# VHH binders against Death domain-containing protein 1 (DTHD1), part 12

Target 1, 86 residues: Death domain-containing protein 1 (DTHD1), of Homo sapiens (Human) (q6zmt9r679to764)
Amino acid sequence: DNLLHWLAEELSEENAESLSSTLPLRRSTIQLIKLKNPDDLTEQIHEFLCFWKKSLPTFTDKLRLLARHLRKIGRSDLAEELKFKW
Short names: E, the ipSAE of ESMFold2; O, the ipSAE of OpenDDE; V2, 0.75 times the mean of E and O plus 0.25 times the DockQ between their complexes.

## First folded at step 5 (VHH; framework vhh_vobarilizumab_d1)

Design k44
Fold by ESMFold2-Fast, scan of step 5:
Structure k44 (fold): chain B 86 residues (1-86), chain A 127 residues (1-127)
Amino acid sequence: as target 1 above (86 residues)
Amino acid sequence: EVQLVESGGGLVQPGGSLRLSCAASGFTFSSYDMAWYRQAPGKGRELVAGIYSGGDTSYADSVKGRFTISRDNAKNTLYLQMNSLRPEDTAVYYCARGPDTEWYTKLSGSDEAFDIWGQGTLVTVSS
């Protein structure tokens, strides 16, 4: 939860748009997250990441998958930092 | 055929309460995010409350603390309990269904997230 919150603080609005195209979430889920946190982009992104994490099977290598998604959106710097925050 | 049928609207005094119901059919109700929208005369539609397939809820600031959304998956029914009603809550209230799990979109997308709607039920709050 702490790691995902740190990540949400580091991501720009442009990064969030790119990330949403690679992380599978329902459009309705995204809209309800925005409804809950209308002017708080950091909390929107944090809840977005939390919903994605909960969608994965137990014992999935979640950190490795997250790093892969970060690289896809051009944030290899954040993917490398995950190794130190883990 | 997917159908959503709202009921429970009516005339109520400021400070009063109403409970709206939405009967769903033609799909696996428990698998979908559901929502309540409203539209006041001459205004656009406003998302006021939603409930995830998992049961957690979300509310617009304008209704938070006054409205409660809930679902009964065994009865395929969505509810909206409205308390402390105000004249500005006067609107046609619509039940709406979210898209399939496989639909992915941009976080900043402008398209409506809920695109299957019922016919609506009128709520009038007047003194």
Scores: ipSAE 0.427, ipTM 0.770, lowest interface PAE 1.8, mean pLDDT 82

Design k45
Fold by ESMFold2-Fast, scan of step 5:
Structure k45 (fold): chain B 86 residues (1-86), chain A 127 residues (1-127)
Amino acid sequence: as target 1 above (86 residues)
Amino acid sequence: EVQLVESGGGLVQPGGSLRLSCAASGFTFSSYDMAWYRQAPGKGRELVAGIYSGGDTSYADSVKGRFTISRDNAKNTLYLQMNSLRPEDTAVYYCARGPDTEWYSELTGSDEAFDIWGQGTLVTVSS
């Protein structure tokens, strides 16, 4: 949970918008997270990541999937760093 | 056919309470995020409360501590308990359903977070 919070702190506003668009989360879920945390971008991103993680089957390779999402939004640097912190 | 039917609106004095209901049909209610929106005279729509399919809730700062959203999946009904009502709560309240997705992935081009399917119920708070 701390690792996802670290990642949320590293993402810019542009990265956050791209990530929320590419993570397989329902639009309504995203909107409710934003409603709960209207002025806290880091917490919004953190909750996006937590909901995404929670939605996946137990034996899913979460690191590999998260790294792919990070590369998709142009943050290959974070994807690379993530594998050393995971 | 998806239907959302709101009820429970009315005239109430400041400090009073009202409970709104939304009867849902035509979809698997328990699988969807649900929400309450409101629109005051001359203003845009405001998302005031929502409930995830899993049961956790979210509130706008303007209503937090006063309003409680809840759902009864067995009855396909969404509720909004409104306490300590203020004149500024006067609005038409709408029940809304989140988007339909076949998988956990969503690729919609729509920027609408919720489908607003009900016709709304009027809440007037005045002395």
Scores: ipSAE 0.412, ipTM 0.773, lowest interface PAE 2.0, mean pLDDT 83

Design k46
Fold by ESMFold2-Fast, scan of step 5:
Structure k46 (fold): chain B 86 residues (1-86), chain A 126 residues (1-126)
Amino acid sequence: as target 1 above (86 residues)
Amino acid sequence: EVQLVESGGGLVQPGGSLRLSCAASGFTFSSYDMAWYRQAPGKGRELVAGIYSGGDTSYADSVKGRFTISRDNAKNTLYLQMNSLRPEDTAVYYCARGPDTEWYTGSGSDEAFDIWGQGTLVTVSS
C-alpha cells in the first residue's frame, strides 16, 4: 500500500540487502521478486514488505515488528517516523 | 522421498509451441514456490519463470509474453506453456522447488531453489 511504498522509497540500496536478510521470507520468494523487478530496487523492497506483511498472523503488532526490523538494519530514524504514519 | 519429473520436451520449429509438465511427489506441493530453469549449450543456468505458493507469477524478460507458468495443486503438477519459440530457447529445461522454510545463515544451502528434476530437452530448429 501507500505507507509501505513510502518506506520502500526511503530505503537505500545497502538497506535492501540488509532487509532481505532480516525479513523472514523464503529465499525462493526473494529470488522471484528480484526476477520480476530486476531494475527497480524500490519495487523490490516494496514487494519484500508486502509479502512479509501478508505472512503475519491475523492479529499481530505489525508496527512493532517492522520498527524492530528497521532498527536492526540501522534505520532507527525510519522506525521513529513510522510511529506517526502508521 | 521428494521427486520432480519433467516431460514434454521435443523438437519444434521456430514459432511453434510446447507445453512442459513437472510431476511432483513426496511433499505438500501447494505449500512451495516452484520454478522453471533452463540451460542452453555452452551457457549458464537461467531462471526463466516462477510461481509463488499463493499463485502469483514472475518471468525473466527474455520469455515474458511468450511463456506462461501455471500449477495444478490437485494434481501436484507444474506447467510451462511455451509459445512463439525461438532458436535461442533451445535448452534443457528443469523444474525446481523452493526450500521448506525461510532460509537462515548457517542452515546449509544458500540456493533459492534447492530440489531439481532431471530436465527435459527442448530443441527449436527448422
Scores: ipSAE 0.504, ipTM 0.798, lowest interface PAE 1.5, mean pLDDT 84

Design k47
Fold by ESMFold2-Fast, scan of step 5:
Structure k47 (fold): chain B 86 residues (1-86), chain A 125 residues (1-125)
Amino acid sequence: as target 1 above (86 residues)
Amino acid sequence: EVQLVESGGGLVQPGGSLRLSCAASGFTFSSYDMAWYRQAPGKGRELVAGIYSGGDTSYADSVKGRFTISRDNAKNTLYLQMNSLRPEDTAVYYCARGPDTEWYTSGSDEAFDIWGQGTLVTVSS
């Protein structure tokens, strides 16, 4: 997903650790994503976001939930910008 | 209760092949991510290969192209096909299960928290 890839490019190494602990992903899923993409932080973050999005019911308010996760990791700036890109 | 039982380890010559099996019981096997770890003498545990509940796979660079992980959900069995074995592949190999499939679970840093007994693989002439 283009939007989630843009978001992954905006997130830092510090943000990646915080995001992986706040997104409701199985720890095993996170570890297998890291194993698959050991030298590509952007792709790791992108796959975290894709797995998270895929886990949600079809008509979930995904924008609201994603903005919440971004604010929780200290990226309120990205949460606000997301409103214009979603 | 929850059990993982490995088999298939043994002594093999460099360049040889082995297939490891892990028989799972006490849980809905198809719902869990599964993995193979190994621990060589004097070293820490290494994640070797994993398979998502959906069937996609991931491999450590050290084994990519030589090892193949697979699962048979009808038989509740995980496999590791090991080809082109090298002396540095000598280790105890462990079958491991990921955490509960419930989303929104916080907690342990353990990516895989249920382990089998292990099976010894020795690659030597």
Scores: ipSAE 0.472, ipTM 0.795, lowest interface PAE 1.6, mean pLDDT 85

Design k48
Fold by ESMFold2-Fast, scan of step 5:
Structure k48 (fold): chain B 86 residues (1-86), chain A 125 residues (1-125)
Amino acid sequence: as target 1 above (86 residues)
Amino acid sequence: EVQLVESGGGLVQPGGSLRLSCAASGFTFSSYDMAWYRQAPGKGRELVAGIYSGGDTSYADSVKGRFTISRDNAKNTLYLQMNSLRPEDTAVYYCARGPDTEWYTGTSDEAFDIWGQGTLVTVSS
């Protein structure tokens, strides 16, 4: 949870929009997270990541998938840093 | 195939309470995020409350502490309990269902795209 919160703090508003379009989340889920946390970008991103993580099968390599999502949105720097924090 | 039917609207005095119901059919209700929107005269629609398929809830600041959204998956029914009603709560209230895809399309497309016909709530003395 601490790691996902750190990651949320590092992501900008532009990254948040790119990430929400890349993560396999329903549009309704994204909208309800934004409703709950208006004007709190960090908490919005943190909840996107938490919902995404909860949706994955138990045997999933979550670190590898998260790194791929980060690289896809142009944050390869965070994907590399993630390897050392996990 | 999908149908949402709202009921429970009416005239109520300020400070009063109403409970809205939304009967869902034509889909696996328990698998979907559900929401209540409202539209007041001369204003755009507003998302006021939502409930995730998993049961957690979300509220707009304008209704937080006064409205409670809930669902009964066995009865395929969504509820909105409205307490401490104010004249500014006067609106047509709509039940809405989230999309059946797990993927966000990367666009600002409608987050809740299946809607009922609405039920009128009037708060006046």
Scores: ipSAE 0.513, ipTM 0.817, lowest interface PAE 1.5, mean pLDDT 85

Design k49
Fold by ESMFold2-Fast, scan of step 5:
Structure k49 (fold): chain B 86 residues (1-86), chain A 127 residues (1-127)
Amino acid sequence: as target 1 above (86 residues)
Amino acid sequence: EVQLVESGGGLVQPGGSLRLSCAASGFTFSSYDMAWYRQAPGKGRELVAGIYSGGDTSYADSVKGRFTISRDNAKNTLYLQMNSLRPEDTAVYYCARGPDTETWEKLTGSDEAFDIWGQGTLVTVSS
């Protein structure tokens, strides 16, 4: 949770829009998260990541999937750094 | 075949309360995020409150602490408990359903991620 919050702090608004389109989250879920946190981009991104993580099966390789999403949005730097914080 | 039927609107004095209901049919209600929108005379639609399929809730700052959204999955019903009503709450209130499985990128021409299926219910807050 602390790790996902750190990651949220590193992501820009442009990254957030890209991430929301590549994470398998319903548009309604994204909209309700934004409604709850209208002035806090970091908290929006943090909740996107938390909902995504909760949606995955228990034995999923979460690190590998998260790194893939980060690379897809052009944040390979964060994907690499994630390996040392996970 | 998706149907959402709102009820419970009416005339109420400032400071009063109303409870809105939305009867859902034609889909597996428990699997969907649900929401309440409102549209005041001469204004656009506003997302007021929402409830995730898992039960957590979200509210617009304008209604937080006064409105409570809830759902009864056994009865396929969505509720909005409105307390401490103000004249600015006067609007037609609409029940809305989230999409089955869509990405943010596929949102077509709308700032809203919910589809409004019902006719709405009028809430008038006036002395």
Scores: ipSAE 0.325, ipTM 0.731, lowest interface PAE 2.9, mean pLDDT 83

Design k50
Fold by ESMFold2-Fast, scan of step 5:
Structure k50 (fold): chain B 86 residues (1-86), chain A 125 residues (1-125)
Amino acid sequence: as target 1 above (86 residues)
Amino acid sequence: EVQLVESGGGLVQPGGSLRLSCAASGFTFSSYDMAWYRQAPGKGRELVAGIYSGGDTSYADSVKGRFTISRDNAKNTLYLQMNSLRPEDTAVYYCARGPDTEYWPKGSDEAFDIWGQGTLVTVSS
């Protein structure tokens, strides 16, 4: 997903730590993503977001949930911008 | 109840191949991420390969292109095909299972916390 890749490019290393702790992902999944992409933070974050999105029920309000996660990690600016790119 | 039983380790010459197996029981094998770790004498544990419940795989750079992880959900078995073995691959190899959920019992942050007993692989002339 283009949108999730854009978002991954905007997130910092500190944001990635916060996101991996707050997104409901198995820690084993996070570890395998890091194993595959050890020096590529953007790809790590992109994979976190893709796994999270695929885990949600079909009719989930994904925009609302994603915006909440972004606000939780201190990126309310991205949550606001996301509304115009979704 | 929950068990991981490894087999297939042994002595092999440099450039040789071995296939490790891990027989899982006591849980719904197909629902879990699985992994192979190794520990050489005097070193910490290294995650070398993993396979998601969905079947995609990940490898450490040290083994990429030489090792292949696979699973047979019908047989509840995890495999590690090791080709082009090197003396530095000498280690005890452990099968490991990921957690049920995002929740971490007992405050542990270990990515894989159910482990087999290990199987010794020695690569030597």
Scores: ipSAE 0.544, ipTM 0.824, lowest interface PAE 1.3, mean pLDDT 86

Design k51
Fold by ESMFold2-Fast, scan of step 5:
Structure k51 (fold): chain B 86 residues (1-86), chain A 126 residues (1-126)
Amino acid sequence: as target 1 above (86 residues)
Amino acid sequence: EVQLVESGGGLVQPGGSLRLSCAASGFTFSSYDMAWYRQAPGKGRELVAGIYSGGDTSYADSVKGRFTISRDNAKNTLYLQMNSLRPEDTAVYYCARGPDTESWRSLGQGDAFDIWGQGTLVTVSS
């Protein structure tokens, strides 16, 4: 949760749109998160990541999947840092 | 066939309260995110409150602390309790359902809140 908050702080406004399109989140869930946090991009991204993580089976390789999503949105730098911080 | 039927609208004085209901049919109500939208004359539709399938809620800043969204999964009914009503709350209120949870398209694809009811008019004036 602390790590996901750090990641949310590193992601920019341009990354937020790409991430919300790449993560397998319901469109209604994304809209309700934006409604709750209209002026806080960092909190929007943090809640996207938290909902995504909670949707996964318990023994899923979360690090590998998250790193892949980060690479897909052009943030390979964060994917590499994530491996070190995880 | 998916249907959403709103009720409970009416005329109320500033500071008053109203409770809106939305009767849902044709789908597994408990599996869907639900929401209330409103549209004032000459304006676009505004999302004011939503409730996740899991029960957590979200509100627009304009209604936070005054409106309470809730659901009764046993009755397939969505509610909006509106307190401390203001003239600017005057609008047609619509019940809406999120995308199909059984479809892969519901996960990060398609439209948000894709099914709408007919609406119920709320007028706040002296």
Scores: ipSAE 0.475, ipTM 0.785, lowest interface PAE 1.6, mean pLDDT 84

Design k52
Fold by ESMFold2-Fast, scan of step 5:
Structure k52 (fold): chain B 86 residues (1-86), chain A 126 residues (1-126)
Amino acid sequence: as target 1 above (86 residues)
Amino acid sequence: EVQLVESGGGLVQPGGSLRLSCAASGFTFSSYDMAWYRQAPGKGRELVAGIYSGGDTSYADSVKGRFTISRDNAKNTLYLQMNSLRPEDTAVYYCARGPSTEWLEYLKSGEAFDIWGQGTLVTVSS
């Protein structure tokens, strides 16, 4: 997903730590993603978002839920931009 | 009772191969991320390879291209195929299970892999 990759490029290291603690991902999944991409923060974040998206029921309002997570980590600016890129 | 039992370790010469197995019981094996760790004498534990519940894999740079992790969900067994072994691969190898999908498990402080086997020794002779 190109959109999730764009989002990953906009998130900082501080945002990544906050997001990984907010998204309902197993600690083991996070660790394996970091093992796979040790020097690529953007790809780590992208894979966090992809795993999160795949874990949700098909009929979930993914845009609304993603925007909520972004606001919780202090990235309301990205939450607003999502509405126009989704 | 949750159990992980490793086997397949032994003594091999540099350049040799070994296949490790981990027999899992007491839980729904297919639902969990699984991993192989190793610990050399006097060193900390190192995450070597992992496999997601969905089957995709992840490797430490030190073993990428030489080791292959796989799982057989019908047999509740995790494998590690080790090729082109080096003296620095000498270690006790441990099978480990990730946490459950239950909501509380996500939020608990703790290790990424928290259920471990007893380990199997791999020695790569000079």
Scores: ipSAE 0.433, ipTM 0.795, lowest interface PAE 2.0, mean pLDDT 85

Design k53
Fold by ESMFold2-Fast, scan of step 5:
Structure k53 (fold): chain B 86 residues (1-86), chain A 126 residues (1-126)
Amino acid sequence: as target 1 above (86 residues)
Amino acid sequence: EVQLVESGGGLVQPGGSLRLSCAASGFTFSSYDMAWYRQAPGKGRELVAGIYSGGDTSYADSVKGRFTISRDNAKNTLYLQMNSLRPEDTAVYYCARGPDTSPEYWSKLDEAFDIWGQGTLVTVSS
């Protein structure tokens, strides 16, 4: 969605690396996302987040979970902004 | 033991079609991302198509619109339907399975598919 695209624009490759240890996507899944978007890091991260979000059960509090992941990687600034935008 | 066995390769004229199959055994096929790679003479190995365990697909720009990847979880079989074949599609095609675990790091992607078949040769020429 638009919110996850905004978030992808704010995340560095280092942030994405840290986040991937908390958001468990298989290496093969990430490579297939990169296959779709070979020249666009922002779109790669955006699809990574969208794939993670859609893998969760319907009743999951996705905002709360994502905010916790962002705080864990040292991006509490994005976690607070996300609460407002979600 | 884990095995992937490809079949369906052969000689075909430009504009022709082939359907590749990959028979999987020794693991819970439906739980894994699967992919087709190819290696052409004088080139490195290229990921051309993949299918997530959930059924969504991904394609390299070079084959998008011409190739279709699909899976039959009841038969433990992966397919690649290749249409409108071109001389540049000539390669050995490999079936591959993704790993059990997520990456430790986003940047560690060199071995994204860890189990490989023996390959099947596709030659497109007049």
Scores: ipSAE 0.204, ipTM 0.657, lowest interface PAE 3.5, mean pLDDT 82

Design k54
Fold by ESMFold2-Fast, scan of step 5:
Structure k54 (fold): chain B 86 residues (1-86), chain A 125 residues (1-125)
Amino acid sequence: as target 1 above (86 residues)
Amino acid sequence: EVQLVESGGGLVQPGGSLRLSCAASGFTFSSYDMAWYRQAPGKGRELVAGIYSGGDTSYADSVKGRFTISRDNAKNTLYLQMNSLRPEDTAVYYCARGPDSEEWYRLLDEAFDIWGQGTLVTVSS
């Protein structure tokens, strides 16, 4: 996802740590993503978001959920930008 | 009960190959991420390879291009094909299972929390 890749580029290491704790991903999935991309924070975050999106049921309001996660980690600015890029 | 039983370890010359197997029982194998860890003498545990429930794989830089992880869901078996072995690959190798897919909260526990007994791989001339 181009949009999820853009978002990953905007998130800091501190944001990534917070986001990984709020996204409902298995610990093993997070660890394997980090193993695959050990020195590429942007790619780690991008894959966290892609796995999260793929795990959601069909017809889930993905924009609303993603915006909530961004607000929880203190990135309400990105949540607002997301409204116009989605 | 959940069980993981490793086999296939042994003594091999540098440059040699070994294939490790892990027989899983007591859970729906196909639903879980699986991994291979190793622990060398005097060192902590290292995650070397993993395979998602969906079949995609991940490798540590130290083994990438030399090791191949695979799974046979019909046989409930995890494999690690190890090629071009080096003395620094000497370790006890452990099969590990990831947590249940229903987990929704971050835990302080290990990313892979069910472990086998281990199988010793010694690479020496």
Scores: ipSAE 0.170, ipTM 0.654, lowest interface PAE 4.9, mean pLDDT 82

Design k55 (from d6 with T101Y W103T Y104W)
Fold by ESMFold2-Fast, scan of step 5:
Structure k55 (fold): chain B 86 residues (1-86), chain A 124 residues (1-124)
Amino acid sequence: as target 1 above (86 residues)
Amino acid sequence: EVQLVESGGGLVQPGGSLRLSCAASGFTFSSYDMAWYRQAPGKGRELVAGIYSGGDTSYADSVKGRFTISRDNAKNTLYLQMNSLRPEDTAVYYCARGPDYETWTGSDEAFDIWGQGTLVTVSS
């Protein structure tokens, strides 16, 4: 959970918008997270990541999928750092 | 057929309380995020409260601490408990359902199925 919070702090507003469209989250879930945290970008991103993680089957390779999403939004640097913090 | 039917609206004095209900049918209620929107006379629609399929809640700053959203999955019913009502809360209140996961696109609305609304008037 520390890891997802660290990641949320590293992502910009542009990254947040890209991530919210790339992660398989319902639009309603995204809208309610934004409603709850209107001025807190870090908390919005953290909750996006937490909801995404909870949606995955127990035996899913979460690290590999997360790294893939980070590369898709142009944050290959964070994807590389992720493998040492997981 | 997916249906949302609101009830419980009416006239109430400032400082009073009112409880809205939304009866859902035609879908697996427990699997969806649900929300309450309102539209005041001459204004656009405002998202005031929502509840995730998992039960956590979210509120607009304008109603936080006064309104409570809840759900009863066994009864397929969504509720909005409204306390300490103000004239500014006067609006038509709408129950809304989040989108089906498989039909989501970038242009879809955050909440895509709406009830007919119930009028709440807060006046002396």
Scores: ipSAE 0.522, ipTM 0.817, lowest interface PAE 1.4, mean pLDDT 85

## First folded at step 6 (VHH; framework vhh_vobarilizumab_d1)

Design m1 (from k33 with S53P A108P I111Y; at its last look DockQ between E and O 0.94; V2 from the best seeds 0.00; counts 0 for: pae E 6.3 > 2)
Fold by ESMFold2, look of step 6:
Structure m1 (fold): chain B 86 residues (1-86), chain A 122 residues (1-122)
Amino acid sequence: as target 1 above (86 residues)
Amino acid sequence: EVQLVESGGGLVQPGGSLRLSCAASGFTFSSYDMAWYRQAPGKGRELVAGIYPGGDTSYADSVKGRFTISRDNAKNTLYLQMNSLRPEDTAVYYCARGPDTEWYTGEPFDYWGQGTLVTVSS
């Protein structure tokens, strides 16, 4: 959605690599997303986040999990901004 | 035991077409990301095309518009339709399966077939 696309715009390539390694995503999914959008980092990250969101049960507190992952990769600033926007 | 068996390779003229098949067994085919890789003589393996369980597809720029990946979940078979073939497409083509779960950290694709040779030459 809009919020995940905003987050994708705020992340660097290094942030994206760190985030993809901490999210519960299949390595094959990550590889195929990169193949689909090889020159568009923002779209790669946006698709990573969308796949992650869809892979979780509906009862999951996805905001809290995403903020936790953002803190783990060193982007506590975005974790706080995410909570404000949510 | 997971098995992937490629077929359909052969010798073809430039501009020709081939259809590769990959018969899959030993796992729930419909639940996995599947892909085709190729390895040209003296080069590493490169990802050519992939398909998600839901049917969405991805292609390398070098084959986009010429190759079509598809899957038939009822037959446990992955396909690669290759049109407008060029000499640069000459390679051994491999069928590959993605890992069981999202928390596996190994190779992006963990099971491979033995390959089928495609030769594009006059």
Scores: ipSAE 0.043, ipTM 0.550, lowest interface PAE 6.3, mean pLDDT 81
Fold by OpenDDE, look of step 6:
Order: sequence, then C-alpha cells, then structure tokens
Structure m1 (fold): chain B 86 residues (1-86), chain A 122 residues (1-122)
Amino acid sequence: as target 1 above (86 residues)
Amino acid sequence: EVQLVESGGGLVQPGGSLRLSCAASGFTFSSYDMAWYRQAPGKGRELVAGIYPGGDTSYADSVKGRFTISRDNAKNTLYLQMNSLRPEDTAVYYCARGPDTEWYTGEPFDYWGQGTLVTVSS
C-alpha cells in the first residue's frame, strides 16, 4: 500500500507509539511486527497500518477513521494531506 | 482453563536438529497469536519466533534461516523446528499465547507453558 507507506515515512517515533496505542491492534501483533523489523521504524509503522486496515470491515470508511487517529495524535497536517492523496 | 505444554527438548550436538511442540488447550487456538520464547542460563527471556492466526511468521535475527515456527490448528499444536543448532541456542524454550483483545494493555503475551530444556553441547 503506497499511501500507507507514505504515511509511515511521515510519522515520528513518538507519533508511532501514540498511533499504535490508539489503533485496535493486539499487543502481541505489535510485538511481532517489531521482531520482524527491529531497526526499521517506517516498515514497522507500514506493517501495523496495513494490518489495521486489513482488519476493518469492507464497508468501513477507512479514510475517515485514519484521519481521526492522526488528528488524535496531533498530526492534523497528515490527516489533511491524506485526504488529498486518498 | 488455558494450558500450554511444551515437549521435544533434550541434548543435541552442535549442528543437530530438534523439533519442539506445544500442546494448547482451553481456548480457540486458531484465533490467537502464538510465539516461542527462550531463556538461557543467567540471561533474560527473549522472543525467538512468532506466528499469526493467518500463518505469517516473524523471527529474531539470531535464528533466521535456522528455526521455523508453524502451527497445526486442527491439532491445537504449535511447533518450532530448530536446525543447525549452536551452543548459544541452549535455553529453556517457552510457548506463549497473545491476548484475545485489541485493547489489552498488559504484556504482549499473557499465557506461558512451563518450558522445555534444549541443551546444545559437544
């Protein structure tokens, strides 16, 4: 997912920690993602975003949800840009 | 009651192979993240390998290419195939289960077996 990869590149480590705490992902899943990519924050973020997206029902407004999470962690700038790229 | 029971540990020479098993009961095995941890003498517990319900896997760099984690959901069993074993692989190996909720704030894995000892020595 190129869009999610872009987003992953724009998020700081602090943002990643905040975002991972707000997304409905099992802590075991996050731990396994980190195990796979111990030195690549971008790939960690990309993978948990992809995992999250995949876990959502098909009828879900994924853009709206993701934008809400971004605003919640203080990245309204990315939320707005995401809407243009989606 | 949730139970995890490891087996298959033992003494093996360097370069040898072992296959560990973990028999799970008391929960819907196929729905959970599962993992293997190990604890060497005098060291802390470390995550070795994990497997999602969908079958995707993750490995510590120290065991990549040598260890393979797998699951048989029909048998409620987790496996760890260990090849090309080294003395530094000597440890008690533990089977672990992830949580059943996305909002759990405790440890990444919340149930553990009693462990099985693997000794790699010439």
Scores: ipSAE 0.861, ipTM 0.954, lowest interface PAE 0.5, mean pLDDT 95
ESMFold2 (binder alone), look of step 6: mean pLDDT 81; pTM 0.806

